# VHH binders against Rho GTPase-activating protein conundrum (conu), part 1

No score or structure here was measured in a lab: all are predicted.

Target 1, 207 residues: Rho GTPase-activating protein conundrum (conu), of Drosophila melanogaster (Fruit fly) (q8t0g4r359to565)
Amino acid sequence: VSINALIRRDQQVTGTDSSLVPLFLEKLIGELLRRGSREEGLLRIGGHKQKTELLYNELESTFYQNPDNLDNLFRTATVHELSSLLKRWLRELPQPLLTNELIQLFYQCHTLPSIDQMNALSILCHLLPPENRNTLRSLLSFFNIIINLKDINKMNVHNVATIMAPSMFPPRYIHPSDNNSIAEQVRMAAQCCRLTNILILRGEKLF
Below, numbering starts at 1 at the first letter of every chain, in headers, positions and changes, except where a header shows other numbers; Kabat numbers aren't used for antibody chains.
F, E and O are the ipSAE of ESMFold2-Fast, ESMFold2 and OpenDDE, as the mean of both directions, binder to target and target to binder. V2 is 0.75 times the mean of E and O plus 0.25 times the DockQ between their complexes.
[cut] marks letters that were taken out.
The coordinates of atoms that the task and the answers printed are left out; those that the model quotes come from them. Centres of patches stay.

## First folded at step 7 (VHH; from f14 with S53L S56D)

Design j4
Fold by ESMFold2, last read:
Parts: structure tokens; C-alpha cells; sequence
Structure j4 (fold): chain B 207 residues (1-207), chain A 119 residues (1-119)
């Protein structure tokens, strides 16, 4: 299910105007912060794969339930399973968070001098549809809260950027051919990590 | 097609050392986070050690200081050097990778290699 579909469903279920961020994501982030912000290795440590898969499939099949039911469902899972669910959700979006139209432009910012990268990334963020932009903003805010607690959870900016880069820049949208050399794939991964690092560090300044 | 093949397990006396290895074939080994998990009889699988895309390592508290993870990207091989082994280290040791987060959220596993520590 797409970000727009979730936001439209949220309005129908709650009868209220949307924040332009899926309520599922806001609830998931909230639970991760409440239960996991002080846990060593949050985002890095994975949950049980089969349980995460079942959770994801149940959410998709029930159209992400009503918001109150989400709290009950999340309580059945460990914080590491919820972290895996976040990454899975981002990976499985029908189009990437940065959109089909803009993701290659986001990636190509790596070719610019460092000062120009920051400005170009901000421009691209403003070009995103409002739903994608607000969702990205919410995610970056979440990452920065985790990073501010790095002395406890051991998750610094580099760690978060490295772990989240393939969710932000899924390889299939950057290099669609499986025939790319290993060296090219390593370079792509490094650039995606750098771009993700810049996005996290700039945070609110992008918007 | 990806395959992870663990080897090097066996019986070892307490206080001894053992190195297990994991050969990966047909995969993009160098951009994945890789790691070792273990499952003792009657217990849940637990993360033992990991190495991420940038080469940073993680160790469970139960093995910190005794185990060393490393990898050779040219040979697509992951290693776990285990020193000062204890009977509590007895488990099936699984090599694993994380395709989508480059963290330790593993999504692919080998069949494992048994390590038995007598003592």
C-alpha cells in the first residue's frame, strides 16, 4: 500500500484532516522511540524474520487496521521486530519514498561539490509531493532523535545512514541491471550512504 | 544465485580455539552486512557478531573479547575466530546476511556448522 493510500484511509477512519504522514508510521515511530530509543543497536539489530514477515503481511491484508488496533498489534512484537518492520515497509512501498520521478536526481547529487549537494537535496525535497516530503521529514526527525541518544543506544549518524541507505535509495531504482560489477555496486552503496548522511545531518534545514 | 556455506565446526575442548568460515557464492558480498548467529539446544537464535558495510563490528556481550569477526571481500568469505571457548558456546553457528538494511536484520541464512565445546 502506497503512502497516499494510507493517508486517504487514515482520513476515512478518523474523520480528521491528515498530517500528510501515515498514522501507521507515526504510531510505529512512537513505539520505537518509547520502547527502543535507549536500546543498544536499535535499527541495526534485526527481529525474527518470519514474525516480521507475518506482521507486514497482516498489516497489508487488513489495510493497516484502525489506529487504536495498531497499538495492540505492536505490543505483540519486540522493538527489533518493529525496527525490521519499518525497513520492510520502506522497501516494499509501490514506489520509493523519494518517488520514481525524483530518486535518480537525488542519487545524482553525489556528482556535485559538497556545498551544491546540500542545496540540490533541499530543492529536491521541496519538489517531492507533500505526502512524501512530510513522511521523509518525519523519518529524518526520528533518526536524529535516535542519534541524539547515541551514547546509550550506540547508533551514531554513520551507523544510521549506513543501515537506512538501501531503504532510502533501493538499489533497483538506482542500478536496475543485475550485471553491474561489484566495484560499481560498492561505489553506489557508498554514495547512497553519503547522501543519506547528508539528509540526516541537514534534517529540518532541508525543509 | 546466493549460497552461504559454513565450515570449520567441530568438537573442541574448553579453553581451546576454533575458526569457522562462511563462503559466499554468486552474491554481492561486499555491500551486505554479514554476521554470525548461534542457536543452542532449546534456545532462540541469538546474534553473536556482525560486520557492516563500513567494516564496523558488533559483538554480543557473552563473546566480546573472545571472538573476532572478519571478512575477505576478494574471496567472498566471512570468518569467526573463537578463542577461550566455553561449554556455553556450544551451538549451531549460522552465517547470515542483510540484503536490505546493511545492518544485522538478516534475511538469508546458511545451513549452519555445529560447534561443540567439551569440558
Amino acid sequence: as target 1 above (207 residues)
Amino acid sequence: ELQLVESGGGLVQAGGSLTVSCAASGSIFSIYAMGWSRQAPGKERELVAGIDLGGDTYYADTVKGRFTISRDNAKNTLYLQMNSLKPEDTAMYYCARDEYSWGYDFDYWGQGTQVTVSG
Scores: ipSAE 0.052, ipTM 0.508, lowest interface PAE 6.5, mean pLDDT 84
Fold by OpenDDE, fold request of step 15:
Structure j4 (fold): chain B 207 residues (1-207), chain A 119 residues (1-119)
Amino acid sequence: as target 1 above (207 residues)
Amino acid sequence: ELQLVESGGGLVQAGGSLTVSCAASGSIFSIYAMGWSRQAPGKERELVAGIDLGGDTYYADTVKGRFTISRDNAKNTLYLQMNSLKPEDTAMYYCARDEYSWGYDFDYWGQGTQVTVSG
């Protein structure tokens, strides 16, 4: 289900003006912050695969039919299962968070000088659909809260960027210039990490 | 095709040491986070140690100070040095690789190597 579709469904259910962030995501982030912000290796450590799978399937099938059930599932899930859910949801969106139209432009920002990267990324953020932009903004805020507790949870900006880069730049949308070149694959991975790092570091300033 | 093959398991007395290894083939070893998980009879599989692309490491609280994870990218090999072994460390030890997050959310596993610590 697309972000836009989720937002529309949320609006129908709540009858109120939406933050343009999916309701389940707000709940998920809220739970992660409440229980997991001080957990060592948050976002890095994976949850139980089968439990995470069940959680994802339940989210996709029953969230809008029985919101109370989802609340209970989030409450009883481990923070690592919830982290895995977050990453998986981002990766499996019908189109990437950064959209089909803009994701390559986001990636190509790696070719710009450092002094130009911020402005370019900011412009691209403003070109995102409102629901994508607000979702990205919310995620970046969440990541920065986690990073501010790095002395406790051991997750600095580099760690978080590395972990989240594949979700921001899913492999199916970003390809190396030469699929047979190990060097190109390594370079591409590094670029995705660096770009994610910049997005996180700039945070609210991008918008 | 990715293959993870563990070796080095065996029977060891409490207080002893053991090193298990994992040979990875069929993919670029250096761009993936690797780790070790273990599963004891009747228990869920648990993360023991992880090592990311940059060499940062993670250890479960139960093994901190006793186990050391390391990797040799040139040999496509992952290691777990286990010291001061306890009967509670008895388990099947699995080599694992992360596909999606470059972290310790592992998606691929080897067949495992059995480690048994006698009391």
Scores: ipSAE 0.482, ipTM 0.762, lowest interface PAE 1.4, mean pLDDT 92
Fold by ESMFold2, fold request of step 15:
Structure j4 (fold): chain B 207 residues (1-207), chain A 119 residues (1-119)
Amino acid sequence: as target 1 above (207 residues)
Amino acid sequence: ELQLVESGGGLVQAGGSLTVSCAASGSIFSIYAMGWSRQAPGKERELVAGIDLGGDTYYADTVKGRFTISRDNAKNTLYLQMNSLKPEDTAMYYCARDEYSWGYDFDYWGQGTQVTVSG
């Protein structure tokens, strides 16, 4: 289910104005913050894979239920299962968070001088559709809250960027089409990690 | 808990072909980036081939065009078809997965299977 479809469903279900962020994501982030922000290794430690699979399939089959059902469903899972669910949701979107149209431009910012990378990323963030932009903004805010508690949860900016880069830049949208060498994949991964690091560090300044 | 068990290694003549396989158990196989690495005697372990979560494949320059990685999600099995084998391909071959699914840091390996190419 796309971000836009979720937001339209949210408006119909709640009958209220929307933040242009899927309610599912707001609830998931809220639960991760309440139960997990002080948990060592949040985002890095994986949950039970079978439970994560069942959660994801249930959400997709019910089209991401209203707020009360989401809260009850999330209570059945550990914070590490919810963390795995977040990463899977991002990777399984019908198009990536950074959109089919812009994700290559986000990636290609790695070719610019460091000073220009920050400005180019901000411009690209403003070019995102409002739903994707607000969703990205919410996600980066969540990452920064986790990082602000790094003395407790042991998740610094590098850890978060490394772990989340494949969800922000899913490989299938970034890879060279032919003769994908392991050396090129390693370089691409490093570049995506650096770009994700910049996105997190800039945070609100991007918007 | 995930287990990776390699098999199919053996002796083969230069120019020959061999398929090694990796059986996975205890986890959902289809949600990981997977790969093969190898370690020759006296050498560092090197990545040989990978297949990412989206199904795209990639290869070390030394094996491009000769080796093919594939996966069968119904059987939870990863394969490496090796053609036109050279003595330089002699190594212990390891199946690997990347929990983060990006492929720059494989984090779990099997026991390995020996491939020896004579001539």
Scores: ipSAE 0.011, ipTM 0.309, lowest interface PAE 9.4, mean pLDDT 82
Fold by ESMFold2, look of step 7:
Structure j4 (fold): chain B 207 residues (1-207), chain A 119 residues (1-119)
Amino acid sequence: as target 1 above (207 residues)
Amino acid sequence: ELQLVESGGGLVQAGGSLTVSCAASGSIFSIYAMGWSRQAPGKERELVAGIDLGGDTYYADTVKGRFTISRDNAKNTLYLQMNSLKPEDTAMYYCARDEYSWGYDFDYWGQGTQVTVSG
């Protein structure tokens, strides 16, 4: 389910004006912060795979009919299962968070000098549809809260960027074909990590 | 096709040492975070150790100080050196990778190698 569909569903169910961030995501981030911000290896350590799969499938199958179950559903999962859910949700979106239209431009910023990269990334963030832009902003804010607690959770900016890069830049949208050499694939992965690092470090300054 | 093949398991006396290894074939070994998980009979599979793309390592509290993970990207091989082994370390040890998040959220495993520590 797309970000737009989730936001429209949220509006139908709650009857209130939208923050342009899916309610599911706001609740997920809130729970991760409340229960997990001081947990060693948050985002890095995965949850139990069978439990994570059940969580994802139940979320997808009941979201339209039973949004009141979000709090109950998340209560039954560990923070590591919730982290796995976040990463899976980002990668399984019908269109990537950075959109089909802009994701290659985001990636190609790696070819620019550092100051130009920061400016270009900010421009691209402003070009995102409002729902995508606000969702990205919320995620980057969450990552920065985790990083501010790195002495406890052991997750510095490099760790978070490395782990989240394939969720921010899903490989299927970055690799033009399966025929890329190993060296090229390694280079592309490193650039996605570098770009994710810049997005996190800039944070609110992008917007 | 990707294959992860573990080796080096066996029977070891308590207090002894053992090194298990994992050879990767047909894989892009150098761009994945990798690690070792283990599963004792009747228990859930647990993360033992991990190593990310940058070489940073993680160890479960139960093995910290006794086990060492390493990787040799040129040989596509992952290692786990296990020292001061205890009977509670008895388990099937699986080489694993995280394809989707480059962390320790493993989604692919080898067939495993048995490590048995006798008393």
Scores: ipSAE 0.180, ipTM 0.608, lowest interface PAE 5.1, mean pLDDT 84
Fold by OpenDDE, look of step 7:
Structure j4 (fold): chain B 207 residues (1-207), chain A 119 residues (1-119)
Amino acid sequence: as target 1 above (207 residues)
Amino acid sequence: ELQLVESGGGLVQAGGSLTVSCAASGSIFSIYAMGWSRQAPGKERELVAGIDLGGDTYYADTVKGRFTISRDNAKNTLYLQMNSLKPEDTAMYYCARDEYSWGYDFDYWGQGTQVTVSG
């Protein structure tokens, strides 16, 4: 289900204007922060695969007809299952969070000098659809909260960037020019991590 | 197709040491986070150790200071050096790879190698 579709459903259910961030994501992030912000290895450690799949399927099937049900659903899951759910949701969006139109441009920012990367990424963030932009903003805020607790949860910006890079830059959209080149694949992976790191570090300043 | 093949398990006395290895094939080893999980009879599978793309490591509290995870990208091999083994370390040890996140949200598992620690 697309971000836009989720937001429309949320608006129908709540009867109010949305923050343009899916309600389930707000709830998911809220739960992760409440229960998991101080948990070692948050976002890094995976949850039970079958449980995560059940959670994902439940979200897809219900379209959040009952927000209270979502709260209960998330409450029954471990923080690691919830973090796995987050990553899976991002990965399996019908189009990447950074959109089909812009994701390659985001990726190509790796070719720019450091002094230009921030400006370029900021411009691209402003070109995102509002719901994608706000969702990205929300996620980056969430990541920074986690990172601020790195002394406790052991998740610094590099750790979080590494873990989330495949969700921000899904391999099916960011593939090497030569899929037979190991060096190219390694380079690409590193670039995705670096870009994700920059996005996280800049955070709210991008918008 | 990805193949993960564990080896090195066996019977060891408490306080002893053992190194298990995992040979990975069918994919680019160096761009994946790898790890070890273990499962004892009647217990859930648990993460033991992980190593990411950059070489950063994670250890479960139960094995910190005793176990060391490492990787040789040139050999497509993952290692777990286990020292000061305890009977509670007895389990099937599985090599695992994280495909969709470069953390320890493992998607692929080997067949496992049995580690038995006698008290």
Scores: ipSAE 0.620, ipTM 0.819, lowest interface PAE 0.9, mean pLDDT 92

Design j4
Fold by OpenDDE, fold request of step 15:
Structure j4 (fold): chain B 207 residues (1-207), chain A 119 residues (1-119)
Amino acid sequence: as target 1 above (207 residues)
Amino acid sequence: ELQLVESGGGLVQAGGSLTVSCAASGSIFSIYAMGWSRQAPGKERELVAGIDLGGDTYYADTVKGRFTISRDNAKNTLYLQMNSLKPEDTAMYYCARDEYSWGYDFDYWGQGTQVTVSG
């Protein structure tokens, strides 16, 4: 289900929502912060696969009909299962969070000098659909909260950026210049991590 | 096709040491986070240790200070050095890889290698 569809459904179920962030994501982030912000390896450690699958299926099929049920599922799930859900949801969106139109431009920012990357990324963020922009903004805020507790949870900006890079730049949308070059694949992966790092570090300044 | 093959398991006395290895093939080793999980009889599989692309490591509380995870990208090999082994460390140890590269949310597993620690 697309971000836009989620938001529209949220509005139908709960009334007016001006945040333009999917309700489930707000709840998910809320639970992760409440229960997992101090947990070592948050976001990087995976949860039970079957449980995560159930959560994902519930989100896709029944969340709109039974939002309270999803709340209960979130409450009873481990923080690592919830982390897995977050990453999976982002990767499996019908279009990437950064959108089909802009994700390549986001990626191509790696070719810019460092001093220009922030401005370019900021411009691209402003070009995102409002729901995508707000969702990204919320995620970056969430990541920074986690990172601020890095001494406890051992998740610094590099760790979080590394973990989230595949979700921000899903491999199915970002391709190396040469698919047969191992070096190029490694470089691309590193570039995605660096870009994600910059997005996280800049945070609110992007918007 | 990705293949993970563990080796090095065996019987060891409590307090002893053992190193298990995992040979990975069929994919680019260096762009994936790797890890070890274990499953004891009657228990669920649990994460033991993880190592990401940058070499950062994670250890379960039960093995911290005793186990060391490492990787050799040139050899496409993952290692787990286990020291001060305890009977409760007895389990099938599985090499694992994340499908999406960077985390310890593992999707691929080897056949496992049995580690038995006698009291």
Scores: ipSAE 0.532, ipTM 0.783, lowest interface PAE 1.2, mean pLDDT 92
Fold by OpenDDE, fold request of step 15:
Structure j4 (fold): chain B 207 residues (1-207), chain A 119 residues (1-119)
Amino acid sequence: as target 1 above (207 residues)
Amino acid sequence: ELQLVESGGGLVQAGGSLTVSCAASGSIFSIYAMGWSRQAPGKERELVAGIDLGGDTYYADTVKGRFTISRDNAKNTLYLQMNSLKPEDTAMYYCARDEYSWGYDFDYWGQGTQVTVSG
């Protein structure tokens, strides 16, 4: 289900204007912050696969039929299961969070000098659809809260960027020029991590 | 075809040391996070150690200070050096790879190598 579809459904269910962030994501982030902010290896350590699958399927198929049930599922899930759900949801969006139109431009920012990368990324963030932009903004805020507790949870900006890079830049949308070049694939992966790092570090300043 | 082949397991006395290895093939080793999990009879599989793309490591509390995970990208090999082994370390040790998040959300496992620590 697309972000836009989720938001429209949220508005229908709640009858109020939304923050343009999917309600389930707000709830998910809320639980992760409440229970997982101080957990070592948050986002890095995977959750139980079957439970994560159940959560994902429930989100995709039955969330709007029984939102309260999903709240209960979130509360009873481990923080690692919830973080796995987050990563999977982002990865399996019908289009990437950074959108089909802009994701390559985001990626190509790696070719810019460091002094220009922030400005370029900021511009691209402003070009995102409002729901995608606000969702990204919310996620970056969440990541920064986690990183601020790195002395406890052992998740610094580099760790979080590495973990989240495949979700921000799903491999199916970011292809190397030469699929047979190992060096290029490695470089591409590193570039995605660096870009994600910059996005996180800049955070609210991008918007 | 992706293959993870563990080796090095065996019987060791408590307090002893053992190194298990994992040979990876069929994919680019260096762009994946790798790790070790173990499963004792009647227990759930648990994460033991992980190593990400940048070489950062994670250890379960039960093995911190005793186990060391490392990787040799040139050899496509993952290692787990286990020191000061205890009977409770007895388990099937599995080499694992994270397919998506480059963390320790493992999706693929080898056949495992048995480690038995006698008291």
Scores: ipSAE 0.502, ipTM 0.780, lowest interface PAE 1.3, mean pLDDT 92
Fold by OpenDDE, last read:
Structure j4 (fold): chain B 207 residues (1-207), chain A 119 residues (1-119)
Amino acid sequence: as target 1 above (207 residues)
Amino acid sequence: ELQLVESGGGLVQAGGSLTVSCAASGSIFSIYAMGWSRQAPGKERELVAGIDLGGDTYYADTVKGRFTISRDNAKNTLYLQMNSLKPEDTAMYYCARDEYSWGYDFDYWGQGTQVTVSG
């Protein structure tokens, strides 16, 4: 289900204006912050695979029919299962969070000098659909809250960026200059991590 | 096809040391986070240690200070050095790889190598 579709569903269910962030994501982030912000290895450590699968399927199929049930499922899930759910949801979006139209441009920012990357990324963020932009903004805020507790949860910006880079830049949408070059694939992965790092570090300044 | 093959397990006395290894093949080793999990009889599988692309490591509280995870990307090999072994460390040790998140949300597992620590 696309972000736009989720937003429309939220509006129908709540009857109020949306923050343009999917309601389930707000709930998920809220639960992660309440229960998991101080957990060592949050976002890094995976949860039970079958439980995560159940959560994902429940979200996909029945969330809007029974929001209270999903709330209960979130409360009974471990923080690592919820983290896995977050990453999977981002990865499995019908189009990437950064959109089909802009994700390559986001990636190509790696070619710019460091002093120009911030401005370029900011421009691209402003070109995102409002729901994508607000969702990204919320996620970056969430990541920074986690990072601010790095002395406790052991998740610094590098750790979080590394973990989230594949979700921000899913491999199926990002292509190396040479698909047959292992070195290029490694370089691309590193570049995605660096860009994700910059996005997180800049945070609210991007918007 | 990805293959993870563990080796080095065996019987060791309490207080002893052992190194297990994992040979990975069929994929680019260096762009994936790797780790070790273990499962004792009657218990759930648990994460023991992880190492990401940059070499950052994670250890379960039960093994901190005793176990060391490392990787050799040139050899596509993962290691777990286990010191000061305890009977509680007895388990099947599995090599694992993360596919999507470059973290320790592992998706692939080896067949495991048995580690038995006698009291």
Scores: ipSAE 0.472, ipTM 0.758, lowest interface PAE 1.5, mean pLDDT 91
Fold by ESMFold2, fold request of step 15:
Structure j4 (fold): chain B 207 residues (1-207), chain A 119 residues (1-119)
Amino acid sequence: as target 1 above (207 residues)
Amino acid sequence: ELQLVESGGGLVQAGGSLTVSCAASGSIFSIYAMGWSRQAPGKERELVAGIDLGGDTYYADTVKGRFTISRDNAKNTLYLQMNSLKPEDTAMYYCARDEYSWGYDFDYWGQGTQVTVSG
């Protein structure tokens, strides 16, 4: 389910104006912060794969039917299963968070000098549809809160950027053909990590 | 195709040491975060140790100070050195990788190697 579909469903269910961020995501981030911000290896350590699959399937099926049960659903899972759910949700979006239209431009910022990368990434963030932009902003804010507690959770900027890069830049959208060499894939992975690091470090300055 | 083949398991006396290894094939080993999980009889699989792309390591509290994870990128081999073994360490040990988040959210597993600690 797309970000827009979730936001429209949120408005239908609650009868209120939307923050342009899916309610599911706001609740998920809230639980991750409440229960996991001081947990060593948050985001890095995965939950039980079968449980994560069940959570994802339940979310996809039940959210449209009975969204008020999110609190109960999340209560059944460890913080590591919830972090796996976040990464899974980002990967399984019908279009990437950074959109089909812009994700290649986000990626190509790696070709610019460092200061120009920051400026170009900010411009691209402003070009995102409001829903994608606000969702990205919320995610980056969440990552920075985790990083601010790195002395406890051991998750510094490098750790978070490395782990989240494939969710921010899913390889299938960066490699439009199957003809990419292994060397090119390694280089693209490093570039995606670097760009994700910049996005996290700039945080609110992007918006 | 990627293959993970564990070896080096066996029977070890309590207090002893053992090294298990994992040969990876069909991939660029250096771009994966890799790790070890274990499953004791009747228990769920649990994360034991991980090593990320930059060489940063993670250990479960139950093994900190006793186990050491390492990788040899030239040989595409992952190691787990286990010292001061306890009967509680008895389990099937699985080599694993995390292709898509490059952390310890493992998405592929080998067949495992049995480690049994007596006494």
Scores: ipSAE 0.212, ipTM 0.615, lowest interface PAE 4.8, mean pLDDT 84
Fold by ESMFold2, last read:
Structure j4 (fold): chain B 207 residues (1-207), chain A 119 residues (1-119)
Amino acid sequence: as target 1 above (207 residues)
Amino acid sequence: ELQLVESGGGLVQAGGSLTVSCAASGSIFSIYAMGWSRQAPGKERELVAGIDLGGDTYYADTVKGRFTISRDNAKNTLYLQMNSLKPEDTAMYYCARDEYSWGYDFDYWGQGTQVTVSG
């Protein structure tokens, strides 16, 4: 389901002003921070595949349930399964977090000198729809909290950027050619990792 | 902890078809980008095919159009369907995982399965 659909559902169920971040994601990040911020390899270590598939399928079948039911569902999973769920959720959005309209522009920032990349990425963040912008902001804040604890969890900015780049820049939206090759994938992956690194390092300064 | 076991290799006539498979045990199979590499006698190991988390597939030019990578997440199994096999496809085929889930820089390998193409 889309970010907008989740936010509309949240408003319907809670009757309150929205933070413009899906409540599902806020709950998921909260669990990851509470239970996992001090776990070695958080985000990098994979959870049990069958459990992650069950979690994802249950969320999709129930349209991400109202907030009270999410806590029970997440209690059945390890933090590594919840981490895998986050990556899968981002990957399987009907439109990428950075939107169909802007994701190629985000990617093309790799062609600019580094200082101009930072400025261009900030401009693009301001052009995102508010829901996508606030969701991205929440994710980058989460990543920076994990990185601030790197002496415990062993996840520095490079590790997080490399792991999360395919979720931030899903390859199916970046490739311009109709023939995908391993060589082309490697080149694009490196640029997406660098851009993700910049997004994380800039964090709040992007907004 | 992930374990990878390849199987399905053997002797095949030129022009024939063969499927090799990789059974994975341990951690979540569906959260890794996976791939196949091969090493012919006297040559360097080369990446042959990859499949990412979104199901997008990628191929080396030498096998594009003839080989198909796929995965069955319910069975924790990765496949490589090889059609129109040539003697130059003779190699040890290795299943591989990319821990960063991007589809490059594979960092864990199985023991391999031998594919030999005669004729």
Scores: ipSAE 0.012, ipTM 0.318, lowest interface PAE 8.8, mean pLDDT 81

